# VH-VL binders against Probable Brix domain-containing ribosomal biogenesis protein, part 18

Target 1, 155 residues: Probable Brix domain-containing ribosomal biogenesis protein, of Methanococcoides burtonii (q12zb3)
Amino acid sequence: MLITSSRKPSANTRTMCKYLASFFNCKYMTRGKMGLIDIVSLCENGLLMVVGDYHGSPGSIMFYDSHGVELLSIHLSVFYPDGYKYTPLKALEPSINGDGELFNLLSYYLDIPEGECYYDSKCLIASDDHLEFVYLDNMLFRLNIKNYRKMVMSE

## First folded at step 7 (VH-VL)

Design s66 (from d6 with heavy chain T30S; framework fv_flanvotumab)
Fold by ESMFold2-Fast, scan of step 7:
Structure s66 (fold): chain C 155 residues (1-155), chain A 120 residues (1-120), chain B 108 residues (1-108)
Amino acid sequence: as target 1 above (155 residues)
Amino acid sequence: QVQLVQSGSELKKPGASVKISCKASGYTFSRYAMNWVRQAPGQGLESMGWINTYTGNPTYAQGFTGRFVFSMDTSVSTAYLQISSLKAEDTAIYYCARGYSWLRKPFDYWGQGTLVTVSS
Amino acid sequence: EIVLTQSPATLSLSPGERATLSCRASESVKSYLAWYQQKPGQAPRLLIYGASNRATGIPARFSGSGSGTDFTLTISSLEPEDFAVYYCQQYYDWPPYTFGQGTKLEIK
């Protein structure tokens, strides 16, 4: 997976991209002037995550496949329980735990192992209400879900 | 054989200080948070906060800052609760309990409790 | 803060009877609810976690049910050692986790 931001991101949104890249052990690529097609070409059959800015803070996360097709779009706000200060994380492999439709979608697209979270681990706890990023039994941040949209599939 | 063993009962005068210990055995100390729970005479259980045993960082519940200090010593697998400037309302049984905080795990093992009585 | 309300405050029953204890949350805790037993002079003991899972070593007569805001602890046939105070705890919302006020189960 490759992580980038929307164009002209705030400092807070850039920092969130770095945090997510550190959490998932993947690369954050500065957006600059690149369009979606340009960035997708750099993913080489990988998943693309785009973090959107809303009034100076992260406001959305969008997932695209290797052809630039939108798979999932999440509108959110960020909560930092013990204040906020970015620091790089150990290269522990993340896992996902949780319940609900958003958990199932993220488990499928992120391709990280499902299972129990451990005290000395990286764990994404996913539900339809929150995405909680836990590292060594400390919550780094929580994404509060306002709404989300998955690929349209009609009968 | 997870076991949490707390120090013995304390009788203190107002204004004194007390330091309660909670010694862990039967598991890797730094793998679980240590939670502190207070129970005043005839009352229910009240969460005070926890210490992250991997980082050493304490987190206090509302009302338990200032006079209350959580600490630990990894070399002896022991967590500590210190209360300074003791007041009569601090009279209670203090429990340590093993758990995770943010990983949504219940408190699976508890110390036997330490009675702190504050009286003149 | 999520408030847990337990009912009844006191439940008087005889050995062999079925006990049903209630815990209600002021807002959803999903299934992140635990039950603890506390005997006089002793520390609390974990009975049930995740609303319905028995902790290791807990007898089959103890069962938990419910989700969201309404939870029940059931003891199918009371033994003499079951007369104690029972507390529910939510571990869903921001720690530190909160407890209910307790239900005292006493011999009739």
Scores: ipSAE 0.220, ipTM 0.734, lowest interface PAE 4.7, mean pLDDT 89

Design s67 (from d6 with heavy chain T30N; framework fv_flanvotumab)
Fold by ESMFold2-Fast, scan of step 7:
Structure s67 (fold): chain C 155 residues (1-155), chain A 120 residues (1-120), chain B 108 residues (1-108)
Amino acid sequence: as target 1 above (155 residues)
Amino acid sequence: QVQLVQSGSELKKPGASVKISCKASGYTFNRYAMNWVRQAPGQGLESMGWINTYTGNPTYAQGFTGRFVFSMDTSVSTAYLQISSLKAEDTAIYYCARGYSWLRKPFDYWGQGTLVTVSS
Amino acid sequence: EIVLTQSPATLSLSPGERATLSCRASESVKSYLAWYQQKPGQAPRLLIYGASNRATGIPARFSGSGSGTDFTLTISSLEPEDFAVYYCQQYYDWPPYTFGQGTKLEIK
């Protein structure tokens, strides 16, 4: 997976891209003036994550396949617990746990192992209302889900 | 086998400080968070916060910032709660309890409690 | 913060009777609900976790049920040692994990 931002991101949105890249052990690539197709073609396994800006903070996350087709679009806001400060994370393999439709979709697209969260792990806890990013039994941040849209499977 | 043993009761004057210990045994200390819970006389259980034993980082619940300090010493598998500038309303039994802070686990083992009495 | 409301505040029963204790959450906690027993002068003891799983060493007469916002602790046939205060705790929402105010189970 490759992570980038929408064009003209705020500093906060760029920081979120770096944090997500550190969490998933993948690359954040500066968007600049590149189009969607140009960036998608650079993805290692064809999955592209695009973090959108809203009023100077991350406001959306969109997933695209290797042909530039939108797979999942999530409209969200970010909550940081007290003491938030961006620092790079250890290269531990992330896992996913949770329930609901959004958990099933993310488990499928992110291709990370499903499993129980451990005290010394990287764990994404997914539900239809929240995406909670946990590192070493510490909440890094929570994405509060406003709504999401999935790929239509039939015409 | 898993056991949490707390220090003995304390009688203090207002304005003094107290440091309570909670010694863990029977498991790997840095695999679980240590939580602190207060119970005032005749009242229910009130969560104060926790310390991440892997990172050493404390997190305090609302109302327990400033005068309360969570710390630990991995070499002796012990967590500490320090209360400074003691007030009469700090009179309570203080419990330590094993759990996870963010990973949705209940408090499965508890210390026996430490009574702190603040009186002039 | 999720608020847990326990009812009744006090339940007076005799040994051999069935006790039913309620815990209601202000928002869904899924199944991340625990029950604790506290006897006078003692630390709380974990009875039930995950709404319905008995903790190690807990007698079979204790059972938990429910999900979402409504939870029940049932003691099928009260023993003298069961008269205590019972607390529910949610550990779904962000810490600190909140407790209910307790139900006192007392001898009639």
Scores: ipSAE 0.232, ipTM 0.738, lowest interface PAE 4.3, mean pLDDT 89

Design s73 (from d6 with heavy chain N57K, light chain S28D; framework fv_flanvotumab)
Fold by ESMFold2-Fast, scan of step 7:
Structure s73 (fold): chain C 155 residues (1-155), chain A 120 residues (1-120), chain B 108 residues (1-108)
Amino acid sequence: as target 1 above (155 residues)
Amino acid sequence: QVQLVQSGSELKKPGASVKISCKASGYTFTRYAMNWVRQAPGQGLESMGWINTYTGKPTYAQGFTGRFVFSMDTSVSTAYLQISSLKAEDTAIYYCARGYSWLRKPFDYWGQGTLVTVSS
Amino acid sequence: EIVLTQSPATLSLSPGERATLSCRASEDVKSYLAWYQQKPGQAPRLLIYGASNRATGIPARFSGSGSGTDFTLTISSLEPEDFAVYYCQQYYDWPPYTFGQGTKLEIK
């Protein structure tokens, strides 16, 4: 997976991209003036995550496949539990736990192990209402879900 | 086998400070958060917050910032609660309890409690 | 914050009777609900977690049920040692986890 932002991101949105990249042990690439096609070409058969800015804060996360097809878009706001202070994370393998449709979609697309979260782990706890990023039993931040839209499948 | 042992009761004057200890045994201290719970006379249980025993980072519930400090010492498997500038309203039994915090686990083991009485 | 409301405040029963204690959450807590027993002068003891799972060493007469916002603790046949205060706790939303105000189970 490759993580980038929308064009002209705020400092808060850039920080979120760095944090997500650290959490998932993947690369954050500065967007600059690159278009979607330019960015997806750098993913090389991988997932692309684009963090959107809304009035100076992260407002969305969009997932694209390696051909630039939108798979999932999430509109959200960010909570930092007891104030926000960036801290470097260990390169632990992240896992996912949770319930609901958004959990199923993220589990499938992120390709990380599903299972119980542990005190000494990186764990994404996903539901249709929240995405909680937990590191060593400490919540880094929570994304509050306003709505999401998945790729329409004709089956 | 798992046991949390707290320090003894304290009688203090308003304005003094107190430091309560909670010594853990029977498990790896840094694998669980230590939570603090207050119970005023005749009242129910009130969560104060917790300390992450691996990182040493405390997290306080609303109303327990400023005068209240959570700390720990891994070398002796002990968590501490310090209350400064004591007020009569701080009179309560203070419990430590083992749990995870953000990983949604209940409090499975509790200390016996420490009574703090603040009176002039 | 999520508020837990327990009812009744006091429940007066005799040994051998069935006790039913309620806990209602102001918001959905899924199954992240625990029950604790507290006797005078003692620390709380975990009875039930995950709404329905008995903690280690807890007698089979204790059972929990419910999900979402409506939860019940049942004691099928009261023993003398069961007369105590019972607290529910949610551990779903925003730690630190919140407790209900308690139900006092007393001898009739």
Scores: ipSAE 0.214, ipTM 0.720, lowest interface PAE 4.2, mean pLDDT 89

Design s74 (from d6 with heavy chain R31K N57R, light chain S28D; framework fv_flanvotumab)
Fold by ESMFold2-Fast, scan of step 7:
Structure s74 (fold): chain C 155 residues (1-155), chain A 120 residues (1-120), chain B 108 residues (1-108)
Amino acid sequence: as target 1 above (155 residues)
Amino acid sequence: QVQLVQSGSELKKPGASVKISCKASGYTFTKYAMNWVRQAPGQGLESMGWINTYTGRPTYAQGFTGRFVFSMDTSVSTAYLQISSLKAEDTAIYYCARGYSWLRKPFDYWGQGTLVTVSS
Amino acid sequence: EIVLTQSPATLSLSPGERATLSCRASEDVKSYLAWYQQKPGQAPRLLIYGASNRATGIPARFSGSGSGTDFTLTISSLEPEDFAVYYCQQYYDWPPYTFGQGTKLEIK
């Protein structure tokens, strides 16, 4: 997977992209003036995550396939615990735990193992209401879900 | 068998410091957070915060910063709570308890408690 | 901060009777609620976690129920050793996890 932002992102949105890239052990690519098709071509047939800015903070996460087709869009707000400070994370393989439709969609698209969260792990705890990013039993941040929309496949 | 053993009771004067210990056995010390809970005489349970035993980093609940310090020593599987500049209002039983912080786990094992009495 | 309110503050019953203790959360905690028993001079002991799962070694007479904001601890037939203070705890949102104020179960 490749992570980028919407054009002209705020500092907070850039920081979120860096944190997500560190969490998933993937690359964050600066958007600049590139269009969606230009960015998608750089994913080498992989998943593209685009973090959108809303009033100076991350406001959305959108997933695209290798042809630029939107697979899932999530509208959200970010909650940071006290003492939040971006720091690159150890290269541990992330896992996902949770319940609900959004959990099932993210497990499928992110292609990460479903399993128990351990004290020494990276764990994404997903529900239809929240996405919680936990590292070494410490919450990095929580994404509060306002709404989401999935693609309907038609073939 | 999982066991948390705390140091014995302390009688201190106002302004003194106290350091209580909580020694863990029967599990891998660095796999669980160590939580601290205060219980004033005749009162309920009050969470003070926790220390991440893998990273060594403490997190304090509101009202427990400054005079209160959580620390640990992995070589002896022991967590510590230090209270400086003791006040009469610090008189309480202090418990350590095993749990996760953000991974949503209740406190499954508790120390026996350490009574700290601060005489005026 | 999520506030837990326990009721009643004191419950007076006789051995053999059924006890029902309530815990109400100020907002949704899903099923992340635990119950603890504390006897005089002793540390708290975990009874129930995940609202309804009995902890290891806890007798079958103890059961938990509820979800969201309303939770109940039931003791089906009181034994003499069950007279103690009971605390609920939420471990769903923003640690440190909060406790209810306690319900004292006393002999009638």
Scores: ipSAE 0.356, ipTM 0.776, lowest interface PAE 3.3, mean pLDDT 90

Design t1 (framework fv_ragifilimab)
Fold by ESMFold2-Fast, scan of step 7:
Formats: sequence, C-alpha cells, structure tokens
Structure t1 (fold): chain C 155 residues (1-155), chain A 120 residues (1-120), chain B 113 residues (1-113)
Amino acid sequence: as target 1 above (155 residues)
Amino acid sequence: QVQLVQSGAEVKKPGASVKVSCKGSGYTFTKYAMHWVRQAPGQGLEWIGWINPYTGNTTYNQKFKDRATMTVDKSISTAYMELSRLRSDDTAVYYCARGYSWLRKPFDYWGQGTLVTVSS
Amino acid sequence: DIVMTQSPDSLAVSLGERATINCKSSQSVLYSSDNKNYLTWYQQKPGQPPKLLIYYASTRESGVPDRFSGSGSGTDFTLTISSLQAEDVAVYHCQQYYDWPYTFGQGTKLEIK
C-alpha cells in the first residue's frame, strides 16, 4: 500500500497521512503536483489510499487499485483525544477487529489479519460508525464515519 | 531451521473427541498464522481453518465450525486443533501448516501429519 | 465457495519429457488491487505432507528447481515441469487463497511412463 493526500492538503491532513503510514508500516508520499495516475504508478503493492481534505481537516479516504479504479470511498470526520500529538510508532504489524460491512471491506483491501487488541499491539477497530486506531492500549484517534460507498469488490 | 512437529496417531470411537497438537520451532511463533488442513485416505486436501497465534483469533471453514476448536499456548509455541463428535468419515491425516498472518503467502511449512482413525 | 478443478486426474510422462497439469477456479482469483493471482501449487510425495512449489500463480518458492513453472491468470492456471525427473513422481495440488474457505483441487497424480 501507498498513502497520499488530495492536492494542496492542510497541515492536519498531512499529519494524518503520516500517522496512517506509520500505523500500517507503509509509505506516505507527498502529493505535490502529481495526478492520480502518476501516484498509482508508484504503488509497489497495488493499493493506493488517498486522504481528502475538508475545511482544514481530513474529510475522506478513498481506496484505488493498481489501475486507478476506485474501490471504496469513505466520508468521515476525525476525533482527536485530549493531548493529541503525532508520535512515531514502532513497526508492529497491525491487526483489525470489529464487525459490519466496512470492517469486512477494510479487512479484505488492507489485507491485515483479524485480531484482538492487546497491550502491546497495533489494532484497528472497525465498524460502520467509526474506525478506532489503537496502539499499545492507547487510542491514537478515531475516524467517525458519515457514509461509505463500495465501488468494486473482488475485481 | 523451521519445524512443525505434531502429536502421534490416534484411534477414536464415533462420538469421541480428538485434540491434535503442533509445536513450532526455529521461528517467532506469534508472527505467523497456523492453519489446519486434513486429507482423507485417497482424497484431496480440505482446509479446516486458521488461528492468529498472537491474538488467538480464529477463522473456521463453515463445514467444521460447529465441531472444530483451534487454540494456542504461546508459552510452549504449540497450536491445537480439537475435533468433537467424530464420525467415521473424519478418518484422515490432519496437518498443521504455517502461513503468513500479515501477508497472503500460502503454507510454506507443514507438520508431518497426524493420522486420526475413527472406527467402532 | 470457490471450486478448484484439476485436469487430468492422473498423468504418465516419460523421463526428460514435459509434464503439464491444469487447474481451473470457479471464480477469478486475481486480486485487482495488487494484480496478483492468489493461487498456489503443492507437491505431495507418498507418506509426506504437501510441499510449497509456487505461489502467486508463477512465483517459485526458494529451493524449488527451475524446471517447475506456473502460468495463467484469473481462472485458468498451469503447472509445467519442463523435463521430468524420477524425483518428481508425486500428487500435485492447486489451491486458491483468494477467499475463505481456502480450497484445493482434487489433485493430479504424476507417474513415470
């Protein structure tokens, strides 16, 4: 997987891209002037995540396949816990836990194992209402889901 | 070197339960998924399910979910598969196989197999 | 469930000749996001567990001789042994790991003619 932002992202959106890349042990690439096809051509593992900006904060996540085909779009807002600050994460392999359709879609596209959250783990807790990012028993942030659309599955 | 060593052959009566063990060595036990696969005499391979040794979470083939239980003891790097309410058609060699929990690489190392015979 | 069908059920090939085994899946096992086919080939000798030969349809596992090759995409796959050796006598199984439950073909028994 490769993570990038929409063009001309806010500082908050750039920070979220860095956090997500650190969580998933993958690369965040600065978007700059690159178009979607330019970015897609750089995806070694075929999956591209694009974090969209909305009024200075992350407002969407879009997943694209290796050919630039849209797979899943999520509209969201971010909840930051008190004392929120970007902190580099250890290279622990993430797992996913949860229920619902969005959990199933993310488990499939991200290709991460299902697993319970432990005191020494990276764990994404997914439901149709929220995505909670947990690291060493601390919630880093939560994405509150407004809606999502599945474009293509198993193509 | 990576090794998966399974428990010895079992003979069971219909209705009994069997618990097969699989001890991993030569790698970090919790970094890889453990899968269970069986093969009836003269038949093909049949996937039972997998367990994440780090979390204990399991995914079962629907055909086995009501009778199979997979567990792990991390302290001795050992995975277990218990099959209950045995029938004669459960007679098979049962294998454990290591898979990647964080990659979709398939089974790169297999145990030697455990023959389970179910007969009256 | 994805059904895997192999052909032929058995095959006899002379030493040094080419052996070809086919595998068909009832649904595509090509994952569009990473452009990989989630298909694996195993070799199983009598009394032994299966041994991984090829994964992602065409990637040879470390230590597997280069006479073994895999090809195909989507639903139709082939395992080729370019020059059969005596040690290659075995049952060969294809497997999909695209979706749960993971499923195997019925196996192809390869014998010396």
Scores: ipSAE 0.000, ipTM 0.490, lowest interface PAE 16.4, mean pLDDT 86

Design t2 (from t1 with light chain V29L D34K N37D; framework fv_ragifilimab)
Fold by ESMFold2-Fast, scan of step 7:
Structure t2 (fold): chain C 155 residues (1-155), chain A 120 residues (1-120), chain B 113 residues (1-113)
Amino acid sequence: as target 1 above (155 residues)
Amino acid sequence: QVQLVQSGAEVKKPGASVKVSCKGSGYTFTKYAMHWVRQAPGQGLEWIGWINPYTGNTTYNQKFKDRATMTVDKSISTAYMELSRLRSDDTAVYYCARGYSWLRKPFDYWGQGTLVTVSS
Amino acid sequence: DIVMTQSPDSLAVSLGERATINCKSSQSLLYSSKNKDYLTWYQQKPGQPPKLLIYYASTRESGVPDRFSGSGSGTDFTLTISSLQAEDVAVYHCQQYYDWPYTFGQGTKLEIK
């Protein structure tokens, strides 16, 4: 997976991209002036995550396949716990736990193992209302879900 | 040494707006979330929402989403909560409260409260 | 929204006696990955803001006397004052911080017999 932001992201959105990349053990690519097609060409056979900015904060996540096809759109707001700051995380394999449709979609697209959250793990706890990012038994941040939409493709 | 000091009591007409301030001192203002809670006379506590002073990001109780606005001024360590289109049933003591830490510790310090009376 | 219900609405207890206040949530407050219940108890004296007593259902806030204890898990929680002192006369509120919106019980008024 490759992670980037919308064009001209705020500092908050850039920080979120770095944190997500560290959590998923993948690369954050600075967007700069690159268009979607340019970015997609850098993630051959991979998932692309684009974090959108909304008035200076992360407001959305869009997942694209390796051909630039939209897969899943999430509108969200971020909860930052006290003392929030970006720090690089150990390269532990993340797992996903939770319930609901968004859990199923993320499990499928992210292709990370489903499993229990342990004191020594990276764990994404997913529900239709919240995505909670947990590292070594501490919550890094939570994404509060306003809405999401699976993109339907006709063939 | 941690203190949250709120602005003074307000009397408003129905349809007006009120803006309550909450000044934090004795701690690093941007490292703790600021919540707003109200209590009508003789009634229970009702959560309005919270703001992250570090980012300015807000989360509102849907009941108040269309009327409440929370902001911060980091330069003076002050949070604000404005409530518009006031009704008589908005008469309450409005509190700011510091909370939600890395331990998910809830409201550990509260302001003294601001009485807002809405009457004609 | 998670609904919090306290019982009783009011309670009169003699000095030195045990006081028990109950709080019930409409859904579990247990956060499985942390094995923690996101339930808080506050004390509120007349004319004052609420004061944090207990969080994580049973963890006493620093400076709170050991006569105060919290217990319970999931949906049913209890605040116990083992030996009531005159200064404990107050309204006690439970609160969940498991999910937004944060919600409170209606309060229990504790008074001296």
Scores: ipSAE 0.000, ipTM 0.485, lowest interface PAE 15.2, mean pLDDT 86

Design t3 (framework fv_daclizumab)
Fold by ESMFold2-Fast, scan of step 7:
Structure t3 (fold): chain C 155 residues (1-155), chain A 120 residues (1-120), chain B 106 residues (1-106)
Amino acid sequence: as target 1 above (155 residues)
Amino acid sequence: QVQLVQSGAEVKKPGSSVKVSCKASGYTFTRYAMHWVRQAPGQGLEWIGWINPYTGNTTYNQKFKDKATITADESTNTAYMELSSLRSEDTAVYYCARGYSWLRKPFDYWGQGTLVTVSS
Amino acid sequence: DIQMTQSPSTLSASVGDRVTITCSASSSVKYMHWYQQKPGKAPKLLIYGASSLESGVPARFSGSGSGTEFTLTISSLQPDDFATYYCQQYYDWPYTFGQGTKVEVK
């Protein structure tokens, strides 16, 4: 997976992109002046995550396939616990735990193993209401879900 | 067999400090978070904060961030909580409790409690 | 902060009675737990994640609910069950407890 931001991201949104890239052991690519097509070309056959800015904070996450087709759109706000600070994380294999439709969609698209959260793990706890990013049994931050939309499949 | 054994009761003067210990045994100390909870006489439970003994990282209830300092010593499998600038309102039983990760069982084992009495 | 409010604050019951305690959260929570506390003792975990029975806890205890409304039920009260019960949300910091429900002998 490749992670980038929307154009003209705030410092908070850039920091979030770096944190997500560190959490998922993947690359963060600075957006600059690149269009979506340009960035998609850098993903080759991988998933693209675009973190959107909303008035100085992360406000959305969009997932695109390797052809630039939107797969999942999430609108959100961020909760930062006391003492929050960005620091690079160990390259531990992330896992996902949780329940609900958003959990199922993220488990599928992120292609990370489902598993329990432990003292020595990276764990994404997903529900329809919240995404909690846990590292070494400490919550890094939480994304509060306002809504999400999946790609409409032909029937 | 999991055990959390706390230090004994303390009687302190207003303005002093106290450091309560919680010695863990029967499990790998660094695998679980250690929480601190207080209970004033005849009152309910109030969460103070927690420590991840593996990293040393702490999180506090904002109400207690200037009152409590939580630490852990891996070499002795002991967690500590220091209370500063004691007032009569700090008179309470203080519990340590073992927690799991954010997803599931938070406080499955508790220490026996340490009564801290603050009197003028 | 998420406020947890229990109802009732006190109830009187007899052995064999069905006892129900309610806990209301001021906002939606996913992780909430129930504890039992006897006088002079530390609290004991009864139910975690709203409905999961802790190992070693009698089957007469059960939990239900989601979102903002949660219930602890004791299907047939035993003498050992006279205690104070606390709900707790483990969803958002600071973790908060209800004020407690004292179950007293009738």
Scores: ipSAE 0.006, ipTM 0.578, lowest interface PAE 8.9, mean pLDDT 86

Design t5 (framework fv_murlentamab)
Fold by ESMFold2-Fast, scan of step 7:
Structure t5 (fold): chain C 155 residues (1-155), chain A 120 residues (1-120), chain B 106 residues (1-106)
Amino acid sequence: as target 1 above (155 residues)
Amino acid sequence: QVRLVQSGAEVKKPGASVKVSCKASGYTFTSYAIHWVRQAPGQRLEWMGWINAYTGNTTYSQQFQGRVTITRDTSASTAYMELSSLRSEDTAVYYCARGYSWLRKPFDYWGQGTLVTVSS
Amino acid sequence: DIQMTQSPSTLSASVGDRVTITCRASSSVKYIAWYQQKPGKAPKLLTYDASSLESGVPSRFSGSGSGTEFTLTISSLQPDDFATYYCQQYYDWPYTFGGGTKVEIK
């Protein structure tokens, strides 16, 4: 997967992109003036995550396939624990745990193993209301879900 | 600023139940977990269990399973611990304490404690 | 369950003494906190994550150790420090506490 931001992101949104790239062991690509097609060409047949800005903070995530087709849209706000400060993470393989429809969609698109969260792991705990990013038994941050929509598989 | 205020002392007969409250103020209640810890006179601290204030999910120490129930009321910013089938050995000061379930955090704020006395 | 063995159970000391109390875990842990408790009061957090000093706690208190062996040191005991001290692991469920060390006047 490749991670970028919407155009002209705030510093907070750029930091979130770096944190997500560190968590998923993938690359954050600075958006600059590149259009979606330009960025998609750099994904090498992979998933593209675009983090959107809302009033100076991350407000959305959109997933695109390798052809630039919209897959999943999430509108969110970020919760940081007391004492939060961005630090790069070790390259441990992330896993996903949780329940609900958003968990199922993320398991499908992210292609990371489902399993128990251990004290020495990277674990995304997903529900319809929250995405909790856990590293070595500490929650790094939580994305509070306002709404989400599956795009390609919408019925 | 941050305060946890517990309900007052209770005297109970063996076999009864007790419900202790812990009212939080000075922070966003749903951003933290509340743990319950007891201490019998002159004895060590014993962790009983905890509740995620946002989700309501609980975990209990095995020795208290089946007798302890921890709940919360988010509108009142209050956590509760109910202990049933009381024995004389349950005589202790019961504390609530603020912590986190996923973010490993020590107990940075404690309630003042509630003395529960179990006697015939 | 991880068992926390704390020693000594009681120690007698004089103002100005260097006091060291130890805490041994039955298996390797990373997250240890130390608490001070005075009679009739709730415990007060002193140190966490083995060696981090809680805000507002005097610098004479320090934590150290890793794996299974941890210590709390008071470099120069003050009158306000006569109390019972507890270690706690918060690395694995259930959270467990040591038996306590009472620091009393010699």
Scores: ipSAE 0.007, ipTM 0.510, lowest interface PAE 10.1, mean pLDDT 86

Design t6 (framework fv_danvilostomig_arm2)
Fold by ESMFold2-Fast, scan of step 7:
Structure t6 (fold): chain C 155 residues (1-155), chain A 119 residues (1-119), chain B 109 residues (1-109)
Amino acid sequence: as target 1 above (155 residues)
Amino acid sequence: EVQLVESGGGLVQPGGSLRLSCTASGFTVSRYAMSWVRQAPGKGLEYIGWIYSYGSTAYASWANGRFTISKDNTKNTVDLQMNSLRAEDTAVYYCARGYSWLRKPFDYWGQGTLVTVSS
Amino acid sequence: ALVMTQSPSSLSASVGDRVTITCQASQSIKSYLAWYQQKPGKVPKLLIYAASTLQSGVPSRFSGSGYGTDFTLTISSLQPEDVATYYCQQYYDWPPSYTFGGGTKVEIK
């Protein structure tokens, strides 16, 4: 997976990209003037995550396949716990736990193992209402879900 | 630990039909795409079609209308229904694992099952 | 349809020889190319993906290169166990209609 932002992101959105990259053990790449197809080409055989800005804060997360096709788009707001600040995380393998459709979609797209959250783990707790990022038994931040769209296939 | 096992091959007369089955173990077909690929005796590999994790299908143009791919998530199986069979359909039929959302190659293949179309 | 042309169709070489197999796509597939090895009587095995990335457990004498339309598989020092037919495959086309090359049969002289 590769993580980037929408064009001209706020400092808060850049920080979120760095934090997500640290959580998933992947790279955050500065967007600059690159279009979607340009950046997808750099993501060779991988998933592209784009964090969108909304009024100076992260407002969306969009997932694209290696062709630039949108797989999942999540509109959200961020809840910051007291003392929130970006801190690089150990390269522990993340796992996912939770319930609901968004949990199933993220488990599949992120290709991370499903499992219980432990005191020494990285764990994403997913539901249709929020995504909680937990590291060493401590919540880093929560994304509150406003709505989401999934890819629709018809024949 | 990932394993794919095909079954259902055999001798069939021209114009007949046959259903092949592929049983997966070590992963769930509900999370992956699955493909069928065939190989005529002494010839190369030929892609037949694909079923996404969510059930939609895509076929090679020559296969569309004669071959149908389906799956059963509970049984962890993928089937290939073959109709209007011709002598040129004689081949070993493989199932192979793919990916629904990402461009990835076929990373695991079954052992294959032989279909012979002859009178 | 996206066509893959593979050459040569067969070759004979001696143990220790450098062997080169080529594959050409009818349109750009970027780096979405895989190489498979099929030993006599066995199922195909993935050797290389993303044009140049070795699958785990594949000997280092195998290498791949290329981008766009022209691709190469190289065996730097042919061994007896490398006797097989090798196939290239594009996995670029979407919805999936993946195309294989015609294969190259590699034999020892």
Scores: ipSAE 0.000, ipTM 0.489, lowest interface PAE 16.2, mean pLDDT 87

